# VH-VL binders against LON peptidase N-terminal domain and RING finger protein 1 (LONRF1), part 35

Target 1, 211 residues: LON peptidase N-terminal domain and RING finger protein 1 (LONRF1), of Homo sapiens (Human) (q17rb8r558to768)
Amino acid sequence: TAELSHLTKNVPIFVCTMAYPTVPCPLHVFEPRYRLMIRRSIQTGTKQFGMCVSDTQNSFADYGCMLQIRNVHFLPDGRSVVDTVGGKRFRVLKRGMKDGYCTADIEYLEDVKVENEDEIKNLRELHDLVYSQACSWFQNLRDRFRSQILQHFGSMPEREENLQAAPNGPAWCWWLLAVLPVDPRYQLSVLSMKSLKERLTKIQHILTYFS
Key: E = the ipSAE of ESMFold2; O = the ipSAE of ESMFold2 at other seeds; V2 = 0.75 times the mean of E and O plus 0.25 times the DockQ between their complexes.

## First folded at step 15 (VH-VL; framework fv_umesolerbart)

Design n_24t (from m_h23n with heavy chain S54T; at its last look DockQ between E and O 0.93; V2 from the best seeds 0.83)
Fold by ESMFold2, look of step 15:
Structure n_24t (fold): chain C 211 residues (1-211), chain A 123 residues (1-123), chain B 107 residues (1-107)
Amino acid sequence: as target 1 above (211 residues)
Amino acid sequence: EVQLVESGGDLVQPGGSLRLSCAASGFTFSSYSMHWVRQAPGKGLEWVSFISNTGSNKYYADSVKGRFTISRDNAKKSLYLQMTSLRAEDTAVYYCAREGYVPGDRTEWFDPWGQGTLVTVSS
Amino acid sequence: EIVMTQSPATLSVSPGERATLSCRASQSVSSNLAWYQQKPGQAPRRLIYGASTRATGIPARFSGSGSGTEFTLTISSLQSEDFAIYYCQQYNYWPLTFGGGTKVEIK
């Protein structure tokens, strides 16, 4: 869309699961601390909070993804159903706490654009190859699994004409990471990458593992 | 090649002010967090200040809080340190340093460093 | 604030011998530790990050190890260009802090 604001200081952090740019992240919230956090986000008008996976040593991971609130429904029994979608990726600078929930100062991540014409050509070749591999993997899934993915996540986004237009790179990469059963540390590594070439190379490796 | 060039170091009196500059080249400046690190003559290294890639977060060592202000101009590929209320203990070589990049890990290490600019605070 | 203590302050070593430098943190910094080399009149140069990962272009004779509170830099066969001051730096907590340095000099 467009970006309406860039929250970077004392950002509320939901510590739960991996989130990715452009990918829906529906949440079922019952803990009072997270209900408070979400209510504050709506009341202040920011309508955003960060999502990070847990980390044994630091309470939550050093990288995450902002979630944009699309809809919220507060149930009478004290639960909340929150419809979100992934926005910008971030790096955690400094951790904090507010009223029982985690907070962070963050720095947003964007892909670094490749400007050399030969490198752009090589990037397009790699992209097209990996995209084709992803399509083949998806088409070769058993019908039940393919249907479940289509129902929960929608269709694989089409390849984009300008590979470097979006700050987070092509949406299909994130869609694919969301549907693949990969190790969390590998997911964090890819989330944190500022190079589309690095990301495509890692995705290719993942697809070969799942030749 | 990646380069950082500091300038603006000078001899100043206690209580004085000075502005340091750092010109960056050879990399996408706006994609990196930046730091100032200082070293008093014959002494060790001391981290001074941090600024995030867009400038939205700034951190300072306790020894300089309220007296120093870090800033950046991404269009000019430049980092700045505005120093006020200078003290004798601020005498040091001031280095401009680029923060690191490594997927999945913390990155608050420095590569490259500039060659430094000397600030001397003496009456 | 995390205090980084380096020992010894000065290490006298003959060329070709092994040098071992120690760095201790006042509390755990996980593996978020870097090592730098500094020669007279020069800016520091990064040797190691992540406690044990050698930076690109650094000779294989340099190695780092440790985690938590205890860290070691080892130079396996000391060369004439390795006589310098070495600093450790933690980046697990703000403010970022350096050790006091270890001067490696010719015996």
Scores: ipSAE 0.730, ipTM 0.887, lowest interface PAE 1.5, mean pLDDT 91
Fold by ESMFold2 at other seeds, look of step 15:
Structure n_24t (fold): chain C 211 residues (1-211), chain A 123 residues (1-123), chain B 107 residues (1-107)
Amino acid sequence: as target 1 above (211 residues)
Amino acid sequence: EVQLVESGGDLVQPGGSLRLSCAASGFTFSSYSMHWVRQAPGKGLEWVSFISNTGSNKYYADSVKGRFTISRDNAKKSLYLQMTSLRAEDTAVYYCAREGYVPGDRTEWFDPWGQGTLVTVSS
Amino acid sequence: EIVMTQSPATLSVSPGERATLSCRASQSVSSNLAWYQQKPGQAPRRLIYGASTRATGIPARFSGSGSGTEFTLTISSLQSEDFAIYYCQQYNYWPLTFGGGTKVEIK
């Protein structure tokens, strides 16, 4: 069963939107190719597929996020409502095609932990600053926008005591990227980062732009 | 200090076998994809093989496919190339190379390179 | 596979002069192109990645340009340490492929 959770070859790719670790990604699936892809993912027991945004030059982006299927609701009109949540981030190695949908060989990404005491201290300081900036941004949103975010994404995840425990870093970073109105290129850059320091630095710059 | 040190190059008869090793230090080996690149004496560079960070995907140049096997041991921070059915045209310096890292872009360029190990295939 | 063609094979240039090296891909490789320098008995050294991004520590006299199928490495005001062989490498498609090299030598 472990092999079912570590798909890396000919992974089915849904080409649609940006997905992030830990963030829900609800989908309406009506196209025959994606209906087939979802059905296969359930039937094989993998219950996962990759999500990538489109790319003008390569069909889909070089980086994406696996989506784990939580629930599927089949509608009478032929659509499926698929409840997913983001899992592991990945890099695309090689592109393919199967029965009308895209596939890829992939490499999973994880953060590299820092171990130097001074670097850990600096990382904590940066984290606390950026987290505070994110909280201020969210609390100062107009009520309409805050309500929309709460309805679709839920509350901002609580800060985590161990910043480096999760392989993708703190969940609040991904929640924030999902709700911020930023250019997809910046989103892909952050998604691909193997350094929490790099990710926090980029998020800080984005938040400063909105302030 | 990031270092890659190859070993295992030798004189071998045609049809023979060799195993090359590459010891990595100074970086988180398990986070990087790795490559072998070779250079015949007085000739240009030829990409040989790729292995992903966990070893789950492997690619080979057509000239070595079916004869060479790339592998890695992340606990030992080591990369390997098992070569079989060696031919005269496999004579080259073999470099171990770490794949690059650039957020958001393709990364299949090489930095650093090891200093290489010489494989000579001759009767 | 993608054939990378470098020209000229040998370029004779006086110290202090400009060298222009060409690299052509058999089909578009976007900007997924790297340049390397190699001196005798040494491993290659990365100069440029992403067609035009100079690697950290590489002197400003090295510059890369181009996209798609046509790429150029320019070395302004050649120094004595710049006489070497230069290779381009595409990383848009598997297998990864190098050009045949351009040897830059003293005129």
Scores: ipSAE 0.859, ipTM 0.924, lowest interface PAE 0.8, mean pLDDT 92
ESMFold2 (binder alone), look of step 15: mean pLDDT 94; pTM 0.958

Design n_26t (from m_h23n with heavy chain S56T; at its last look DockQ between E and O 0.82; V2 from the best seeds 0.83)
Fold by ESMFold2, look of step 15:
Structure n_26t (fold): chain C 211 residues (1-211), chain A 123 residues (1-123), chain B 107 residues (1-107)
Amino acid sequence: as target 1 above (211 residues)
Amino acid sequence: EVQLVESGGDLVQPGGSLRLSCAASGFTFSSYSMHWVRQAPGKGLEWVSFISNSGTNKYYADSVKGRFTISRDNAKKSLYLQMTSLRAEDTAVYYCAREGYVPGDRTEWFDPWGQGTLVTVSS
Amino acid sequence: EIVMTQSPATLSVSPGERATLSCRASQSVSSNLAWYQQKPGQAPRRLIYGASTRATGIPARFSGSGSGTEFTLTISSLQSEDFAIYYCQQYNYWPLTFGGGTKVEIK
């Protein structure tokens, strides 16, 4: 799996939607270019490709998330049903093109750990506050919307013991970004953050807007 | 305090080789892409090379492509520039530079810079 | 390769006056433009990134503006410590490129 984490040159890019670490991203693939891209990913054994939203100035955004292929079903008419889950976040270094689909040189992003004990305490306090706000927001949704979220994304991930153990930070943050109805530009900003404090602060601002 | 300290600059004959080093401290080195930028005496700044945070992507100015190799050792918090086939035109102060960070935007600007190390290629 | 052209090459300005430095890109670099100050015998110091965002610790008298192909660095109320060479740098395309510099002299 370490081998796959070194995929950083001419990475195939699916230009479609926002993806996040740990979050499932089921796809229905019918465009010939993306059918080819998926087949190549399976045949070469990488079983990964990048996901980026479109960008009017640059074709696709400067930040994205790798998708790991879990299952692929090839239909008789050539379409594919692809079950994926988000992996590592990345920054786009250089853009390219191959056989009609986008490619990129990328660098992976990880959170920078806070080591000062007072800062760790403050981070825990902020985390607990924002987590509670997120839970309250979710429980106060109308039943229709809450049920749709549970059906498509599952329940909010459990709190994590060590907030800084995972390189992408707590999984619940990404789950929340996936389900929140916010502008993709704010979501891209959060995706690109290397500070859990920055991410929690931004999430808090977004939740306050919906309160 | 974030610091970058270059070393290895020297007087070298044309066609020679030299290895520059840059020691980083005060920040998480493995989280940042790094660059070399040079400045010939009395002249402007010229970007030389880039290496991504993990070291897997490397870019070079056309003037040095094929002759210079950038590398890094994240465990030692060190950046390197291996120079070969040196020319008089390579005479410059060589700066180690850390790439920036700003959520959502391009980050290929430099802060901080090291103090520089002088490479002289004579005759 | 994107050519960055700075003008003027040298700018003589009295203390307390306004200095205006120009930087032009050979094609659009969006807002992916940084400004640096370099004093004799020192490494460059970042002033501005994103065309208009001041770096932490940079005095308010420095401001950047522009997008696309034309950019300006303005130093309001020039101080004696502002004597230096100023460089613009684009980071929209590889290779990264700098302008030739503008030397700001105090009259």
Scores: ipSAE 0.840, ipTM 0.919, lowest interface PAE 0.8, mean pLDDT 92
Fold by ESMFold2 at other seeds, look of step 15:
Structure n_26t (fold): chain C 211 residues (1-211), chain A 123 residues (1-123), chain B 107 residues (1-107)
Amino acid sequence: as target 1 above (211 residues)
Amino acid sequence: EVQLVESGGDLVQPGGSLRLSCAASGFTFSSYSMHWVRQAPGKGLEWVSFISNSGTNKYYADSVKGRFTISRDNAKKSLYLQMTSLRAEDTAVYYCAREGYVPGDRTEWFDPWGQGTLVTVSS
Amino acid sequence: EIVMTQSPATLSVSPGERATLSCRASQSVSSNLAWYQQKPGQAPRRLIYGASTRATGIPARFSGSGSGTEFTLTISSLQSEDFAIYYCQQYNYWPLTFGGGTKVEIK
């Protein structure tokens, strides 16, 4: 197994798009600063960097997602093809800069587990309702849109037996947020949530709008 | 139900040391960043120190940097402030404060605050 | 370090009247501004965060406004329990900083 690294200080930040836990994020990297950043992440063995969207008042948003590098190819034309998948969500504490790319001190986010038996039952009921709504939405998409989603993001993940097993909650929630056309501010709000109930409630509202 | 209780405030001489504790209850302690804030008698509020939820990032006010160390024990739901090289200017009520939570926005505001513990640095 | 300047230092107001408290930042803090109330012998109480969002359980007579460098806390009809010291606090930059406070007292 590779030596584990828990990055929280001066974490390299790729400022580009929204990333979500468990969601693949293939990148074509042409900028010298990001090629350098990715090479360093491989050489140090961390094989991770943060992904944040840009911000109008700061260099990048206050929340993001770590990307785990699965494969990287350096092309003769100077581009890098990087295969990543979303990992831990984080909050930005303090911003920095290194050799043209952004860095941050960060705090990782995890869902707060619900332990009350009645609340767990209510959570499962909400989850099953919203999951069914998501399935209906996907099945009723025009073939063109469904094919584009499948090409870029893959199939919707199946329902999980234990809703609270993963620290970020069910994977299908993140897949759905990745494919839905909502603005970055709304996406950041959901990304930062520490409550599965809040996330499911927001997803339900979004699906109602699009259904 | 959310509660923070400070302890360990005392009278100490200049150059002395003291460790403050803060016991947390009624919330998932390990999910929140924590702070110390102090208030000298008859004066305003001064932020002292920050520690991230996992304890891996720590920040300090310049007035205490190098002398104070913040720490936490998430298993014990406890926050600590180790103070050394104490000065008369460190005399204050020290509050333990929980950082906020607001999806999508910055959260470095405080709710709740503890009741405070008095540190007096006097010869 | 961001300097937060509150004015006035003391505000004498009759019960039932409007109180307006000012807070200015030495540079833009966006909307990352909180307001606290502190009564004698007590810990501060959060009133407002995000410049204008009232905390749960805070009476509607309290409102916050502003963005950037200029912020206002308004108490629309001052009640006897509102006589206290009020602090603003920015959380856009480290270190976190408070204003010097505005004492609201009975006229």
Scores: ipSAE 0.851, ipTM 0.923, lowest interface PAE 0.8, mean pLDDT 92
ESMFold2 (binder alone), look of step 15: mean pLDDT 94; pTM 0.957
ESMFold2, look of step 16: ipSAE 0.835; ipTM 0.917
ESMFold2 (binder alone), look of step 16: mean pLDDT 94; pTM 0.958
ESMFold2 at other seeds, look of step 16: ipSAE 0.843; ipTM 0.921

Design n_gn (from g_py with heavy chain S53N; at its last look DockQ between E and O 0.96; V2 from the best seeds 0.86)
Fold by ESMFold2, look of step 15:
Structure n_gn (fold): chain C 211 residues (1-211), chain A 123 residues (1-123), chain B 107 residues (1-107)
Amino acid sequence: as target 1 above (211 residues)
Amino acid sequence: EVQLVESGGDLVQPGGSLRLSCAASGFTFSSYSMNWVRQAPGKGLEWVSFISNSGSNIYYADSVKGRFTISRDNAKKSLYLQMTSLRAEDTAVYYCAREGYVPGGRTEWFDPWGQGTLVTVSS
Amino acid sequence: EIVMTQSPATLSVSPGERATLSCRASQSVSSNLAWYQQKPGQAPRRLIYGASTRATGIPARFSGSGSGTEFTLTISSLQSEDFAIYYCQQYNYWPLTFGGGTKVEIK
């Protein structure tokens, strides 16, 4: 239920990879600690856990993304495939441990909406420019790389009519970040941003680097 | 401009209660975690309490646990500190402080600070 | 709890000279350290965060350095408005803790 999806205290954390809002994150699970963590999430009905990349200073990064469990599929070799999709972004407030897996107190992050008409116009112009750059980048990839992305991540989401309707901004931004080969520091920076303008500006810089 | 304005500081007797308020303006209040920090006369700074952006997570300094309650009302853009069982050592200027913002970094530093409100606990 | 120790407690410096303030943490706080300036009767003012990142609007004469347990605030060529008390603050662990302050006075 919606109530069960709003965890903020002692949230179970899978320490593995970068996850993004709206982006599928299939997982292969062998480790007993993560099997336990996921089983508990299903049994309690929350069907969610946080995903953070590892961090040399703090065990795991200061920012992450909640993953919603869609399904668990058992493989003949004893592995489990956990089918998840990214939900809300979060900041880590305090770290903990439970039965071998990490936990965290967190706060959820959302974009701050711009209200000024000139700022909205400028935001639309920036969005359309960066979206066009992203489309051009994707179409100019060699067929092999583009096909690999399509197979793993699907098509780039269509631009959205209302840029500020979703609390995390347009889905295509997150799709693009998931497919781009960027430095983890840049990935975490963008995940943490509270404004669509900041995110679009950073994405533009990244795309220019790969042009 | 970003502004934080504290109010509610007063003279109270030991064992008394007092409620501090902080009015925020010039930024999206619900997007930021908030803190209270105090400073006894002629002394240094002491962090008192933290409340996350939604109010879901709350932390206290050991010196005030069980006596002080931090809260926020995001609709009114206001932060509160309910103080009970006040002691002489609680005498201080109390500052409302907004948490910082740095993409990718830790943000538990303070910018801006309010002007402070004086609480005096004396019999 | 992380104890932050500042030294010296008082630093007497002539205008135009360099001031060097030290801050030590009882455990590593990585680069999660901030510096504040406070003048009498005023709220603290943020100078530096992330150990070395100068906040917007802070003059270039202020610089921070260090990581782990040892941190330094340097004020090159002190101005008359720089005579104040300076505090360091770690934000790596709860509870958040401040140093005891260094008062920078006119020599």
Scores: ipSAE 0.855, ipTM 0.926, lowest interface PAE 0.7, mean pLDDT 91
Fold by ESMFold2 at other seeds, look of step 15:
Structure n_gn (fold): chain C 211 residues (1-211), chain A 123 residues (1-123), chain B 107 residues (1-107)
Amino acid sequence: as target 1 above (211 residues)
Amino acid sequence: EVQLVESGGDLVQPGGSLRLSCAASGFTFSSYSMNWVRQAPGKGLEWVSFISNSGSNIYYADSVKGRFTISRDNAKKSLYLQMTSLRAEDTAVYYCAREGYVPGGRTEWFDPWGQGTLVTVSS
Amino acid sequence: EIVMTQSPATLSVSPGERATLSCRASQSVSSNLAWYQQKPGQAPRRLIYGASTRATGIPARFSGSGSGTEFTLTISSLQSEDFAIYYCQQYNYWPLTFGGGTKVEIK
């Protein structure tokens, strides 16, 4: 939308962890630069900032996810407890800096929808297969690990009837990527993908590796 | 088949204006950032301008900044270059180029290129 | 601005021979380097991206290598259709910049 396209230049970037669309990302913020960044996002009304993992070569990764601020609690000692959830994925076009924190010009990413009826059928079949594999993996976890996932990330999102309704595809894909012990390169690769088919295929390869 | 077709190249006096167009087909135009690249006769390639997939970020080469304006219309699958204050050194074949795609990597390489449209600026 | 320097400017090679083209960046561009082929009267054609990844449909005789500031395009057995001008291009920094080209011509 028009409102969303206004936040594409000099976007404030929190350099910390991998974030994914629809996935909660609770933060405990004590660094002065990030406390400032978060206060600014609230004061300006945007209530969002980008999240990227660090990168030795470029200070932060070429892909990230916007975090939407749901709630912030400023503690008496100046620390912030910030409740966020992942929004739009993005690609970094140009890097910058402001008052000690990173910024970026970005472009948002969304899936290209398939229109061909045979391709839609094949996509549904692939989705159902990979979803079943993901469910099996989760059910085969020991209770302690499953409980830790539920505590930190919540339950696996429900199966979606329309696979292509959301711009980022089914939420369960992102939840799975967030909880799997996956090499960062795979995480960034999947985050960057423009098609649900590519994403499901990569997730399937990852799940097969763990079986 | 993925195609880019430029048009609007012409012979123009110094100080004149032209608008170049690029018609795209065979791919989801709105998903790709687009570029203009030019080549003076007998010379190498020079990047001119970039526009992001939504049009929200735009970059120019210093040689054209303030004189050229890139734009796009995603509904019409079209890329434009409005050129003003044209100079002899702007004489070139102008190519429309689509940005590349590779998961996880940087994508500011070009595939495909159009066949180009010739702009000649001479008195 | 990153200056890309290609050498040699002209390379004379017989068909079936190996051609080696060099591209140097004025500062590190990591592996964010592409190669293009251009024949007279035609638009450039992408060959290599990411310094070493062949684009779809490019014959195996084309290979790229290097990172940082030094890059090489190798044509392992030159065919008649390979006589053209070759350009490198960095995409690590804005503005995007090309080398001056290497013309590969028949010896």
Scores: ipSAE 0.842, ipTM 0.921, lowest interface PAE 0.9, mean pLDDT 92
ESMFold2 (binder alone), look of step 15: mean pLDDT 93; pTM 0.944
ESMFold2, look of step 18: ipSAE 0.825; ipTM 0.913
ESMFold2 (binder alone), look of step 18: mean pLDDT 93; pTM 0.941
ESMFold2 at other seeds, look of step 18: ipSAE 0.830; ipTM 0.914

